# VH-VL binders against Putative uncharacterized protein F40H6.5, part 1

Scores and structures below are computed, not measured.

Target 1, 136 residues: Putative uncharacterized protein F40H6.5, of Caenorhabditis elegans (q09277r678to813)
Amino acid sequence: RMVNFANVMEVGDNITITGHIWQNASESTFNLYVGMDPKYLQSYISIHINMRWATDGIVYNYFWGMWNYQFESYSTRPFSRGLPYVLSVVRGINYYDVYGNGQFIKKFGIIGSVALHQVGAMYGYQQWNIDTVKMN
Below, numbering starts at 1 at the first letter of every chain, in headers, positions and changes, except where a header shows other numbers; antibody chains are not in Kabat numbers.
F, E and O stand for the ipSAE by ESMFold2-Fast, ESMFold2 and OpenDDE, each averaged over both directions (binder to target, target to binder). V2 = 0.75 x the mean of E and O + 0.25 x the DockQ between their complexes.
[cut] marks letters that were taken out.
The coordinates of atoms that the task and the answers printed are left out; those that the model quotes come from them. Centres of patches stay.

## First folded at step 1 (VH-VL)

Design x1
Fold by ESMFold2, look of step 2:
Structure x1 (fold): chain C 136 residues (1-136), chain A 123 residues (1-123), chain B 108 residues (1-108)
Amino acid sequence: as target 1 above (136 residues)
Amino acid sequence: QVTLKESGPTLVKPTQTLTLTCSFSGFSLSTSGVGIGWIRQPPGKALEWLAHIYWDDDKRYNPALKSRLTISKDTSKNQVVLTMTNMDPVDTATYYCAHRLFYDSSGYYFDYWGQGTLVTVSS
Amino acid sequence: EIVLTQSPGTLSLSPGERATLSCTASQSVSSSYLHWYQQKPGKAPKLLIYAASSLQSGVPSRFSGSGSGTDYTLTISSLQPEDFATYYCQQSYSTPYTFGQGTKLEIK
């Protein structure tokens, strides 16, 4: 599900998505994109949040024309297959604070020049439903 | 060298359908990231974006005109076709096709333009 | 829809003078999505500046751009005879992608 923001995401902005993890999920992904109306796999990703359900964690990265596996990082995952979820991402000055089901789970540092991370869209996909999206 | 050229009728009557072809060279629509857009300009007025099509057949339309527009491509002929239904005298404009490689984060700007074709809608 | 309003409508200057052209957006846009074009009579627009301040290849360094949020500026530091034309700003922040109404820069 792709959503363009009315404005570039600003410090203090909070995007919250809710939905349901598929009972048989293998992978679930949420991206914040630099720009509006982003072109898949061409537009830059400021934070990539990837759940590989064969493991117990969340994988974080960014995409700047290619993935940077040296900067890949991890957190624990408070979500379970077949259950509802709440994911919140709060923009800081040079980081994102990530919350899962109301629990703080990750501070992800914005990589490279912060001025280039002008986030205008989100895209969530793979084996979860996104039922609501709320900004601010 | 990248070149684009618009072709089609220069005079149409109200209610008719306009079909314009953008013929291009110096790049391929098989190339990842390549897109072609259509923009029009009424005489003495601002430019208005109409539609885009990309190498992977992703299409975007101006919401105000979406019900009247269809964009398509023929990669083997190096052509993009725009169809606009129910033409009205207010649609009189120069119609441009324009190229964009989209592999950066700056969104859609138009780096190569055709010369344009004036389409007059008159009874 | 984001409306871009350019001012002045017409700017009359002499060669060698400095030109300052304004583009104001109806809502905040990121500077990465604000672009400038030059158009001469009977010709297609030509890209000058992309992402508010990045100079397109082959464009003389007397052209520069700046701005953020809703307010953007194109500056020509020392006007040459070939710079007398109409200038448009364009946003690619959200669809529909829109252009300003233009500023005509004419010789005094």
Scores: ipSAE 0.000, ipTM 0.518, lowest interface PAE 14.3, mean pLDDT 86
Fold by OpenDDE, look of step 10:
Structure x1 (fold): chain C 136 residues (1-136), chain A 123 residues (1-123), chain B 108 residues (1-108)
Amino acid sequence: as target 1 above (136 residues)
Amino acid sequence: QVTLKESGPTLVKPTQTLTLTCSFSGFSLSTSGVGIGWIRQPPGKALEWLAHIYWDDDKRYNPALKSRLTISKDTSKNQVVLTMTNMDPVDTATYYCAHRLFYDSSGYYFDYWGQGTLVTVSS
Amino acid sequence: EIVLTQSPGTLSLSPGERATLSCTASQSVSSSYLHWYQQKPGKAPKLLIYAASSLQSGVPSRFSGSGSGTDYTLTISSLQPEDFATYYCQQSYSTPYTFGQGTKLEIK
């Protein structure tokens, strides 16, 4: 579901997501959207976090008018199907630090103009539950 | 070269419906991120945003006027149409259509404007 | 809605002088979503500054924008005759998009 933040993320802001991974999950995905009240699934995505459970890792990407798979990056996945999770995304100066279950797992470098990455919403979808979304 | 031009009646009677057409060139409303908005300006007063339509046919309206406004597009004709019902003398204004070349984190500001068309509502 | 209040309402200056125009938002607005327009009589508004400080293509460098949060400023370092017009700020932070009431820059 789409969750609009009260304000755009600033350096130091942390988005924390909690929930449960489905026991038979095939994919679990989380996007940070640029703008306040962004267009559903069509706005710029500053960070794309995609868990493909056929693999052992997490795929990171971004959407800036189009997907550019040239800029895909990867990390380990500290999550397990059928278990609760805590996902944290911290906005840095020109990057996002991604944490999973308290473990640092990826520094996601922002592609393009950092100034354009004004994130005001998130969208989580596919086979996981999202119970809470907080920004602090 | 980007151009926009408003067309429609310049005189409307109270309670009538205003239909304005924005004809544009130099870009396509099928291009991702592109949008067209309508803004009006009463004589000697400030600007007021009315509505916006996106390349994907998503629409936004000024909440204060939403019940009276309808925006639509015909991409093949490079036209956007705004209708406003129940016109009143207070709706007398220059009506502009304006273009945002692409969507970015700044949302929608307007880098290209039509000349505007003065619509007078009078009995 | 977010209300933008511009000050002063009218600014009377001479060519060559520095002009400072203020735009105050009723709530905090990210700088990415604050923009400035110039409008001359009988003409459509012209975009000058977007995202608080980014100069639109073709706009002279004497124009600059700054600010954050609720307070934004448009500055014209040295006024030229063609700069005398009405200036509006606009926010695209949330709908409805709103404009300030304008500052009229007139020649003294």
Scores: ipSAE 0.026, ipTM 0.645, lowest interface PAE 6.0, mean pLDDT 89

## First folded at step 4 (VH-VL; from u9 with heavy chain N53D S103D)

Design q8
Fold by OpenDDE, look of step 8:
Structure q8 (fold): chain C 136 residues (1-136), chain A 126 residues (1-126), chain B 108 residues (1-108)
Amino acid sequence: as target 1 above (136 residues)
Amino acid sequence: QVQLVQSGAEVKKPGASVKVSCKASGYTFTSSYAMAWVRQAPGQGLEWMGLIDPSGGSTWYAQKFQGRVTMTRDTSTSTVYMELSSLRSEDTAVYYCARGPYDSSWYEGTNWFDPWGQGTLVTVSS
Amino acid sequence: EIVLTQSPDFQSVTPKEKVTITCQASQSIGSYLLWYQQKPDQSPKLLIKYASQSFSGVPSRFSGSGSGTDFTLTINSLEAEDAATYYCQQYYSTPPLTFGGGTKVEIK
């Protein structure tokens, strides 16, 4: 489902997302969108996490999340099907650090104007749920 | 119609550099598309080299070419460039640019490339 | 990286005959497979996406099938204009989006 934030992330802010992954999930994807009012098929993905459970890691496809960094195609997957998860997104100066269940998984660069770049909405789709979203 | 027009054939000596251009038209250059480079040695298959996001200029290079390839873009001319340095004879190939998806998250699996440029032959010989 | 192995490397086929080309992935890639056609002195053209979906403008004699690790491109009743090299490409994993080695189809 789509979850919108009321406030813009500032440097140092941490978004904590909790939920659970389906027991028989075949694929699970989480996106953070640029902007507070993303439009499906018209907005850009800032952070993209794709878990194809036939593999052992997290896959990162083509998306805006390449930013100004070299693309990392794979990372470890600290998540498990049928279990709850904690996803943390920390806003840096020109990047976002993403943690899964306490483990660092990937840094996403910010392209364009950092001042104008904001993640305001998230979307967990395919086969996992978002239960809570907190920012502190 | 969407078109990719590449620069002309090049002949280079070993150790030299080559810079191939790919001019895009028929769509918004900095919208939801990336540009990939793929090369093909004579009589050989297709080899993925890398891609560039025209929006911001982010790049991904295949490990084989890292340190030797540089992909850039000029948004004012809707042109992408691929520069390959320290050329070797085995770099002799037709080099293609190809338009690919930018946000594959919207429609899962949309990672094909279309259209392709006409190709640029780069010949490296002493 | 995911390795795609095509078979055979070469076919010489009489017009109107059926052509079968296979592509095997080193690991399961679901349906994230493309087929390209490259005629002599031309750029590759997309034929099939998602292993079995024909791209726009592709003749009905071309079809793709398979999932997981084994895929097939079929040309039902080969025509002279189908002389080309065909490539499979996976887009399951992130870059590199690897290609098969190609299958050259010639007309007898």
Scores: ipSAE 0.008, ipTM 0.613, lowest interface PAE 9.1, mean pLDDT 85
Fold by ESMFold2, look of step 8:
Structure q8 (fold): chain C 136 residues (1-136), chain A 126 residues (1-126), chain B 108 residues (1-108)
Amino acid sequence: as target 1 above (136 residues)
Amino acid sequence: QVQLVQSGAEVKKPGASVKVSCKASGYTFTSSYAMAWVRQAPGQGLEWMGLIDPSGGSTWYAQKFQGRVTMTRDTSTSTVYMELSSLRSEDTAVYYCARGPYDSSWYEGTNWFDPWGQGTLVTVSS
Amino acid sequence: EIVLTQSPDFQSVTPKEKVTITCQASQSIGSYLLWYQQKPDQSPKLLIKYASQSFSGVPSRFSGSGSGTDFTLTINSLEAEDAATYYCQQYYSTPPLTFGGGTKVEIK
């Protein structure tokens, strides 16, 4: 599910998605995109949040034309296959705070120049349903 | 059976341009896969030139080729093109198209290329 | 830029013997290292990803090992069809993507 924001995400803004994880999920991904109408492989990803359901954690990275694995980082995951979830991402001055089911799980530092991270869209995809999207 | 079929060999003079085509089949051309161009001079290693997103037509070029390379695509024929201008003798090489990266698969499309086209020899001679 | 140094540049090897090819990275790349095989007049083909994981259809005589800065491709009992040039590639950081200089393997 892609959502284009009405305005660029500001410091203090919180995007919250809810839904459920497929019983047989293999992968679930949430991205915040730079720009107001993102396209694959040409739009930059300010934060990439990836769940590989064969593991216990969440993988974080960013995309600036290609993937850069030196900035890959990890957290534990409060979500389970077949269950509802709440994922929140809060924009800070040069970071994102990530919450899963109300629990703080990761502070992800913005890579490169903060001024370039003009986030205007989200895209959540793969084996989860996104039932609601709320932006402050 | 994903296949990439490239145009035939070219012989060019210094200062000319060359445009190589790469026709894709066996997958959705405008999917999450990019198309890359990589060249190999005689007896030398592999050198990445850039990427094109077939769905939107956007490109990313290696710094060495900025200003000389143009990559385009035609979605109706599932074909990408690479044009290299102001050719020099050091541009004599086999030019490959290769599929990748792929955004939705952590393993398969990350920064590697599969499959590759058969290669197109471009010879730049006086 | 991460530089990959392959050695040796060239090997002439008796059939059925073991071939060892090394790739050294200028900085740690974890296990984000690929191996390609390129036969004469052919495009490169993937052999190994994540330093040690074979792609589908790759003969079991090919194996990869290593992590960090030092990586090895091994051909256990060389076959005639394995005469080729072998390249490592890092996919730890971009751009540019970085390939090793290649190792040519011939049958003696």
Scores: ipSAE 0.012, ipTM 0.565, lowest interface PAE 8.8, mean pLDDT 85

## First folded at step 8 (VH-VL; from q8 with heavy chain S55Y W106R)

Design w4
Fold by ESMFold2, fold request of step 21:
Structure w4 (fold): chain C 136 residues (1-136), chain A 126 residues (1-126), chain B 108 residues (1-108)
Amino acid sequence: as target 1 above (136 residues)
Amino acid sequence: QVQLVQSGAEVKKPGASVKVSCKASGYTFTSSYAMAWVRQAPGQGLEWMGLIDPYGGSTWYAQKFQGRVTMTRDTSTSTVYMELSSLRSEDTAVYYCARGPYDSSRYEGTNWFDPWGQGTLVTVSS
Amino acid sequence: EIVLTQSPDFQSVTPKEKVTITCQASQSIGSYLLWYQQKPDQSPKLLIKYASQSFSGVPSRFSGSGSGTDFTLTINSLEAEDAATYYCQQYYSTPPLTFGGGTKVEIK
């Protein structure tokens, strides 16, 4: 599910999504995109949140025209296959705070020039449903 | 069939510039693919020079070439260009264009190259 | 930037014998390593991605293994058309993407 924001995401803004993980999920992904009219395959990703259900964690990175795996980082995952979830991402000055089911799970530092991370959209895809999206 | 066809060999004097073209066919030029430039001096290994996204025209250069290299594209002819200025004898090489995925929806799907163009020999001599 | 050291620089090998080429990275790169083949006067051709995943159309005699810093390309039974120079490439850290120095394989 793609959602374009009315305004650039600002410090203190909190995006929250809810939904359900597929019973047989292998992968579930949530991205925040740079730009107010992003192109799904080409636009830069400020934070990439990737759940690989064969493992017990979440992989974090960003995309700036090329994947740079040196910047991979990880957290534990409070979500389970076949169950509902709540994912929240809060923009800080040069980081994102990530919450799963109300639990703080990761502080992800914004990579590169912070001023260029003008986030205008989200996209969630693969083996989960996104039922609601809220931006505070 | 995907093809990358490059411009012909060039002979240049030190201090000149060269502009090599790479015409793409057999796929959608502005969708899911970027173009890299890689050079190979005679009898030597491979050296990555940079990458261009044909959709938006964004470029990423190796620091060694920053300030001397310019990569551009023309979407109407499905062609990318690499221009190298202030040529020196050590710039004598075969210059390749190479297609790589530019697909952020697949985490392990970037930074590898297939196919490659046929290569363009640039010779720099007095 | 990440340095890749290939070994050996050169091998002369009897047909049908096994060829082993190594690539060592200056730091851990996970499995983000590629292998290319370049025949004389030809463009490079992708053989292996993600350390061990054969690319489309690559003969089954080619295989890759390894992770972290130590990687191997194997040709299980060398054929005449396999005479070429082989390069590893890392894609863990960019820019720049970097290549090993190459391993030239000749037929005895």
Scores: ipSAE 0.419, ipTM 0.801, lowest interface PAE 2.8, mean pLDDT 90
Fold by ESMFold2, fold request of step 21:
Structure w4 (fold): chain C 136 residues (1-136), chain A 126 residues (1-126), chain B 108 residues (1-108)
Amino acid sequence: as target 1 above (136 residues)
Amino acid sequence: QVQLVQSGAEVKKPGASVKVSCKASGYTFTSSYAMAWVRQAPGQGLEWMGLIDPYGGSTWYAQKFQGRVTMTRDTSTSTVYMELSSLRSEDTAVYYCARGPYDSSRYEGTNWFDPWGQGTLVTVSS
Amino acid sequence: EIVLTQSPDFQSVTPKEKVTITCQASQSIGSYLLWYQQKPDQSPKLLIKYASQSFSGVPSRFSGSGSGTDFTLTINSLEAEDAATYYCQQYYSTPPLTFGGGTKVEIK
């Protein structure tokens, strides 16, 4: 599910998605994109959040024309296959705070120049349902 | 069916600039692909120079070429260009364009290249 | 910047014998390593992704293995057409992407 924001995500803004993890999920992904109308999946990703259901963790990175795996980082995951979830991402001055089911799970530092991370869209995909999206 | 056809060999003097072209065909030029430039000095290995996204024209350069290399594109002719300035004898090399996926929906879908152009020999000599 | 060291620099091999080429990274790169083949006077061609995943159309006699810092390209039963220089490339860290120095394989 792609959602274009009405305005650039600002410090303090909180995007929250709810839904349900597939019983047979292998991966579930949520990205925040630079730009107000990302196209062709070529837009930069300010934060990439990837649930790999064969493990107990979440993988974090960013995309700036190339994946850079040295910036890959991890957290534990409070979600389970076949259950509902709540994922929240809060924009800080040079980081994102990530919450799963109300629990703080990761502070992800913005890579590179903070001013270039003008986030205007989200895209959630792979093996989960996204039922609601709320900003602020 | 994807083809990358590069401009012909060039001979330059130290201090000059060179501009190499790479014309793409057989795919949608401005979609899920970017173009890298990689050079190979005679009898030597491969050296990545940078990457251009032809959709918006954004570029990423290896630090050693920052300030000397400029990559551009012309979407109407499906052509990318690499210009290298302040040439030195050690810039003598075959210069390749190479197509790579530029698809952020696939976590492992970037940073590898297929196909490559035929190469362009640039010789820098007095 | 990640340095890749290939070994040997040169190998002359009788047809149908096994060829083993190594690539050592200056730091751990997980499995983010590629192998390319470059025949004389030709451009490189991709053989292996992610250390061990064969690219489309690559003959089954080519295989890759390893992770971390030590990687191997193997050619089981060398064919005459396999005479080439082989390069590893890391894609763990960028910019820049970096290549090994190459291993030239010739028919004895």
Scores: ipSAE 0.413, ipTM 0.791, lowest interface PAE 2.7, mean pLDDT 90
Fold by ESMFold2, look of step 8:
Structure w4 (fold): chain C 136 residues (1-136), chain A 126 residues (1-126), chain B 108 residues (1-108)
Amino acid sequence: as target 1 above (136 residues)
Amino acid sequence: QVQLVQSGAEVKKPGASVKVSCKASGYTFTSSYAMAWVRQAPGQGLEWMGLIDPYGGSTWYAQKFQGRVTMTRDTSTSTVYMELSSLRSEDTAVYYCARGPYDSSRYEGTNWFDPWGQGTLVTVSS
Amino acid sequence: EIVLTQSPDFQSVTPKEKVTITCQASQSIGSYLLWYQQKPDQSPKLLIKYASQSFSGVPSRFSGSGSGTDFTLTINSLEAEDAATYYCQQYYSTPPLTFGGGTKVEIK
C-alpha cells in the first residue's frame, strides 16, 4: 500500500501502520520514500524495514540509487505470522525510532546528508495486510 | 533478446576527450535497469567507472574519475554515453557498458550486471 | 574501498578435472559477492550471485561458496569451453563496485 503524505515528514512525526501478517508469510516490507510523489522502483528510500519470516529478525537499510549493504542493520521482531501487528516509525533529527506492537525495537541512523531525506510517502508491501495508516 | 551495442574503436591524443555510446534494445530502457561503465586496460582487470539511471539521468561516479567522466543518456534512442576528458596514455582500455538492476523493491536484486556490451577500444597515443 | 585478491593468477588444468579459484576480501562482505567469466576477446558474463546462487543458464558444473572474507568458485569437471578469465566482484560497499584481479584458466 502506497500513501503519499500531505507534507514532508518532520522531526517528531510518527507514522503508524496496523494490519495482519499472512499465516505463511515469507517477506513483509515497509519503506519511507524521499519525495512527495515517489516511484517505488526508482525513488530513494530513507529507511527500508524488511521482515524475513524464515529468521527471527528485521533487516534495515536505505536505498540511494544502489543498495549499500555495509549499512545493513538488524533487530529482533515482536511480530508473528498470522497475527495482527502495529508498526510505528518516529522521525528524529538524524534517525528513526522503530516500534513494534508498542515495543521499541530499533534506532536507525539516517545515512548521508539529513537535509536530503525529505520523506513524503510510504509503501508497505509483500505478505502482510495494511489496514490503517496514520501520521501525527 | 537483450542487446547492448557500443560504438566503434577510437584513437585519441593525450589531452583530448572521447565519447563512447551504448545502444540498448530488447527491454524497457527507462524502467527497472541502470547502466554501468567498466573499463579494462590491455592485459589487466576490470575497473568500475560509474552508473547512470536512464529514467531520470542520475549518475554515480567512482571517485577516481570524478571531474573527468560524464555519463548521459538519450531516451528517444535508448542510448547511454560515457565521455572521458583530459585523456592520458593510461586511459587506453576497452570500455564496456553493462546493464544492472535498478529496482529498489528487490533488496538482493541490484548491483550486478548482465548483459555487457561488446566493448569499445580507446587508444590514447601521442 | 574493498580490495579483492584472487588466487591463483593462472591455472593450466587437464580436462574433466576440478578447478578451484579463490577470492579474498579485505574486510567481511557477508555473501555480497559475484563471479564473472570472460572468454578471450569477449565481454564478461555473470555466473554466480550472492556468493553461491547460479545465474540463469549457467551449467551445473559451476558452483560458488564462502562468506565473510573467503570465497571460492569451483568448476567440478572442466570443459574445453571453460577456458577463460574469472573475476569476483563485491557489491557490499558501493561506490565503487570493485573486482578481483582475475584468474586465467587454460586447458592443458
Scores: ipSAE 0.386, ipTM 0.786, lowest interface PAE 3.1, mean pLDDT 90
Fold by OpenDDE, fold request of step 21:
Formats: sequence, C-alpha cells, structure tokens
Structure w4 (fold): chain C 136 residues (1-136), chain A 126 residues (1-126), chain B 108 residues (1-108)
Amino acid sequence: as target 1 above (136 residues)
Amino acid sequence: QVQLVQSGAEVKKPGASVKVSCKASGYTFTSSYAMAWVRQAPGQGLEWMGLIDPYGGSTWYAQKFQGRVTMTRDTSTSTVYMELSSLRSEDTAVYYCARGPYDSSRYEGTNWFDPWGQGTLVTVSS
Amino acid sequence: EIVLTQSPDFQSVTPKEKVTITCQASQSIGSYLLWYQQKPDQSPKLLIKYASQSFSGVPSRFSGSGSGTDFTLTINSLEAEDAATYYCQQYYSTPPLTFGGGTKVEIK
C-alpha cells in the first residue's frame, strides 16, 4: 500500500501503521520514500524495513539508486505471523526511531545529508495487511 | 519442477528489434521471485541486463541498456518478455532468463539465480 | 561498479587432481559471492552462495571459501563431468550485478 503524506516528515513526526501479518508470510516490507508519488525500484528510500519470516529479525537499509550491504543493519522482531501489529517510525534529527507493538526496536541513522531526505510517502508491501496509516 | 522455457533463436538485421520470451512453470509466477535477463556473447562471459518483478511489473535495467531494453510480463501465461531495440552486431549473444529470489533488503531479485532458461541465441548481422 | 577478477582464465587438469579457482573483488563484498558452473552448450548453474554455502545437489567435492576481497572455489578431486567454465558473481552491491570473467576448466 502506497500512501502519500499530506506533508513531508519533520522531526518529531510519527507514522504509525497497523494491520496483521499473514499466517504464512514469507516477507513483509515497509519503506519511507523521498519525495511524493514514489516509483518502485526508482525513488529513493530513506528507511527500508524488511521482515524475512524465515529468520528471527528485521533488516534495515536505505536505497539511494542502489542497494549496498554496507548500510544494512538489524534488530529484533516483536511481530508474529498471523497476529496484529503496530509499527511506528518516528523521525529524529538525523535518525528514525522504530517501534514495534509499543516496543523500541531500532534507531536507524539517516544516511547522507539529512536535508535530502524529504520523506513524503510510504509503501508497505508483500505479505501483510495495512489497515490504518496515521501521521501525527 | 521449476522450469524456464525460452523462445527460439532469432536472426535480425542491425537496427531491428527482438523480443525474447521466457515462460515460467513449477512455481507461483507472482510469488517471491524476480526474473533477470543475462546475456552471453559467443565465447564471452555473462552480462546482466536487468530484471522484472512479475508481481508488480516493476523493472530495473542496467545502465548500458537504458532506453533500448524493455522487460514486460504476462501473469496470465506466466511469461516474461525482453525486447531489445536498435540492434547492433555486438548484441549477438545467447540471452538467458534467470529466476532470482525476492529480497527487499537488497536489489530486488538480484542475489543468486536459479534456475536459468535454456537460452535464446540472437544473431544480428547485415 | 564492483569488478571481479578471476584467475586463472584456463586450466587443463588431470582427473582426480585438485582444482583451485580464485576470484578477487575490487572492494570488500563480505561473503556476498556466488559461484556458477556452466558446461559447454548449457546454461549456468549455481554452485555456491554466500562464498561457502553449497547449493542443493552440488557434489561435496566442490567448496568455496573466502571473504572480503579474495575468494576461492575448490574442486578437491576433479571428475570428467566437471569440465566447464566457472564464474563468480557478487551481490553485495547492485546495480549492476557483476560477474567474473570466468575460468575454463578442461580435462587432460
């Protein structure tokens, strides 16, 4: 589900999505895109949150014209397949704080110039439902 | 068994276009796999051309082929197509489709490839 | 782009001998290296992923090692059916995906 934000994210803004993970999910992914009206595999991704359910963690990265494992990072995963989830991403001064089901799970440092990360859209895809999207 | 079956050999003149097909079977076409195209000139190595995500149809082409290559898919027939235009003699090669696992934390569909199609020879000559 | 340099380009080997093929990356790629086998008039087949993990169905005589910039594919006892060209491929950074130039192994 792609969603354009009413405003570009600013420090302190919190995007929260809710839904449920598919029972037999293999992968679930969430991206914050730079700019509005993002194009998949083209637009830059400020933070990439990838859940691979064959493993026990979450993979984080960013996309700036290419993928590079040098920027890959990890966290625990408080979510479970077949269950509801709450994912929150809070914009910091030069980082994102990621919360899962109310639990802090990751501080993701923004890569490069923060000024370039004008985040105006999100995309949640693969095998989970996104029921609500809120920005506050 | 997972299989990729490609269309037959092509002979083209310079400036023409060629469209190679790759029919997938033995797995869910729109599942967690992308399809890449890799070519191999006679007696040469392997060269990645790009990939398509059959799930959404998104594509990413190697810079070398930008503006000259178009990858599409038909979900109803589980077939991926690669069209290369403005052909030149240097485009003479065996063209392979190759299935890549879907990995959203990396370049989509760009890790390892398995299996590969049987290859399609495209000969460009005047 | 990341350049992969294979060595040697060609080997003529007697059956049962050990074969060693190297792949050097222009920059560190961790363990994100693959090895493919391509027999004459056939499509490439995946042998090893993550530098050292054998793919399903690959004979035990094949092994991969290395990390960072230097990688090695080893066939501890060459068999006639192993005559092929072997390619390394990195998936550490893309685009573009890049391959080594290949190493052709022939049987004496």
Scores: ipSAE 0.013, ipTM 0.630, lowest interface PAE 8.2, mean pLDDT 90
Fold by ESMFold2, look of step 23:
Structure w4 (fold): chain C 136 residues (1-136), chain A 126 residues (1-126), chain B 108 residues (1-108)
Amino acid sequence: as target 1 above (136 residues)
Amino acid sequence: QVQLVQSGAEVKKPGASVKVSCKASGYTFTSSYAMAWVRQAPGQGLEWMGLIDPYGGSTWYAQKFQGRVTMTRDTSTSTVYMELSSLRSEDTAVYYCARGPYDSSRYEGTNWFDPWGQGTLVTVSS
Amino acid sequence: EIVLTQSPDFQSVTPKEKVTITCQASQSIGSYLLWYQQKPDQSPKLLIKYASQSFSGVPSRFSGSGSGTDFTLTINSLEAEDAATYYCQQYYSTPPLTFGGGTKVEIK
């Protein structure tokens, strides 16, 4: 599910998505995109959040014209196949705080110049439902 | 079917600049693909110079070439250009353009190149 | 910058014999390694990606293996048309993308 924001995401903004993980999920992905009308295959990703259900963790990275695999980082995952989930991402000054089911799971540092990370959209895809999207 | 056709060989003097073109055909030039430039000195290996996204024109240069290399594109002719300035004898090489995936939807789908152009020999001599 | 060291620099090999080429990375790169073939006076062609995944149209006699720092390209029965220089490339850390120094394979 692609959602274009009405305004650029600001410090303190909290995007929360809710939904349900597929019983047979293999991969589930959430990205925050730079730009107000991004082309999701080519636009820059400020934070990439990737659940690989064959493992017990979440993979984090960013996309800036190339994947740079040395910047890959990890957290544990509070989500389970076949169950509901709540994912929240809070924009900080130069980082994102990521929460899963109310639990803090990751502080992800914004790569490069913070001023260039003018986030205007999200895209969640692969094997999960996204039922609600809210920004507070 | 996908083709990258480069401009012809050039002979330059030290201190000059050279601009090599690479015309793409057989695919959508500004969709999901970027263009790299790689050079090969005579009898030597391959050296990556940089990458350009032809959709928005964004570039990434190897630090060794920063300040001397400029990559541009013309979307109306599906052509990428590489300009190298302040040429020295060590810049004598075959210069290749090469197409690579530029697809953020696949985590493993970037930074490998196929096809490559036929190469452009640039000779720098006094 | 990640340095790739290939060995040997040169092999002269009888047709139908096995060729083994190694590539060693200066740090762990997982499986983010490619192999290219460059025949004389031609541009490179992609053979192997992700250390071991054959690219489309590559003969089955070519295989790649390894992970971390040590990688191998194998030609299990050398054909005459396989005379070329072979390069590894890492794509784990960029910029820059870096290549090995090459291994020239000739027919004996």
Scores: ipSAE 0.386, ipTM 0.778, lowest interface PAE 2.9, mean pLDDT 90

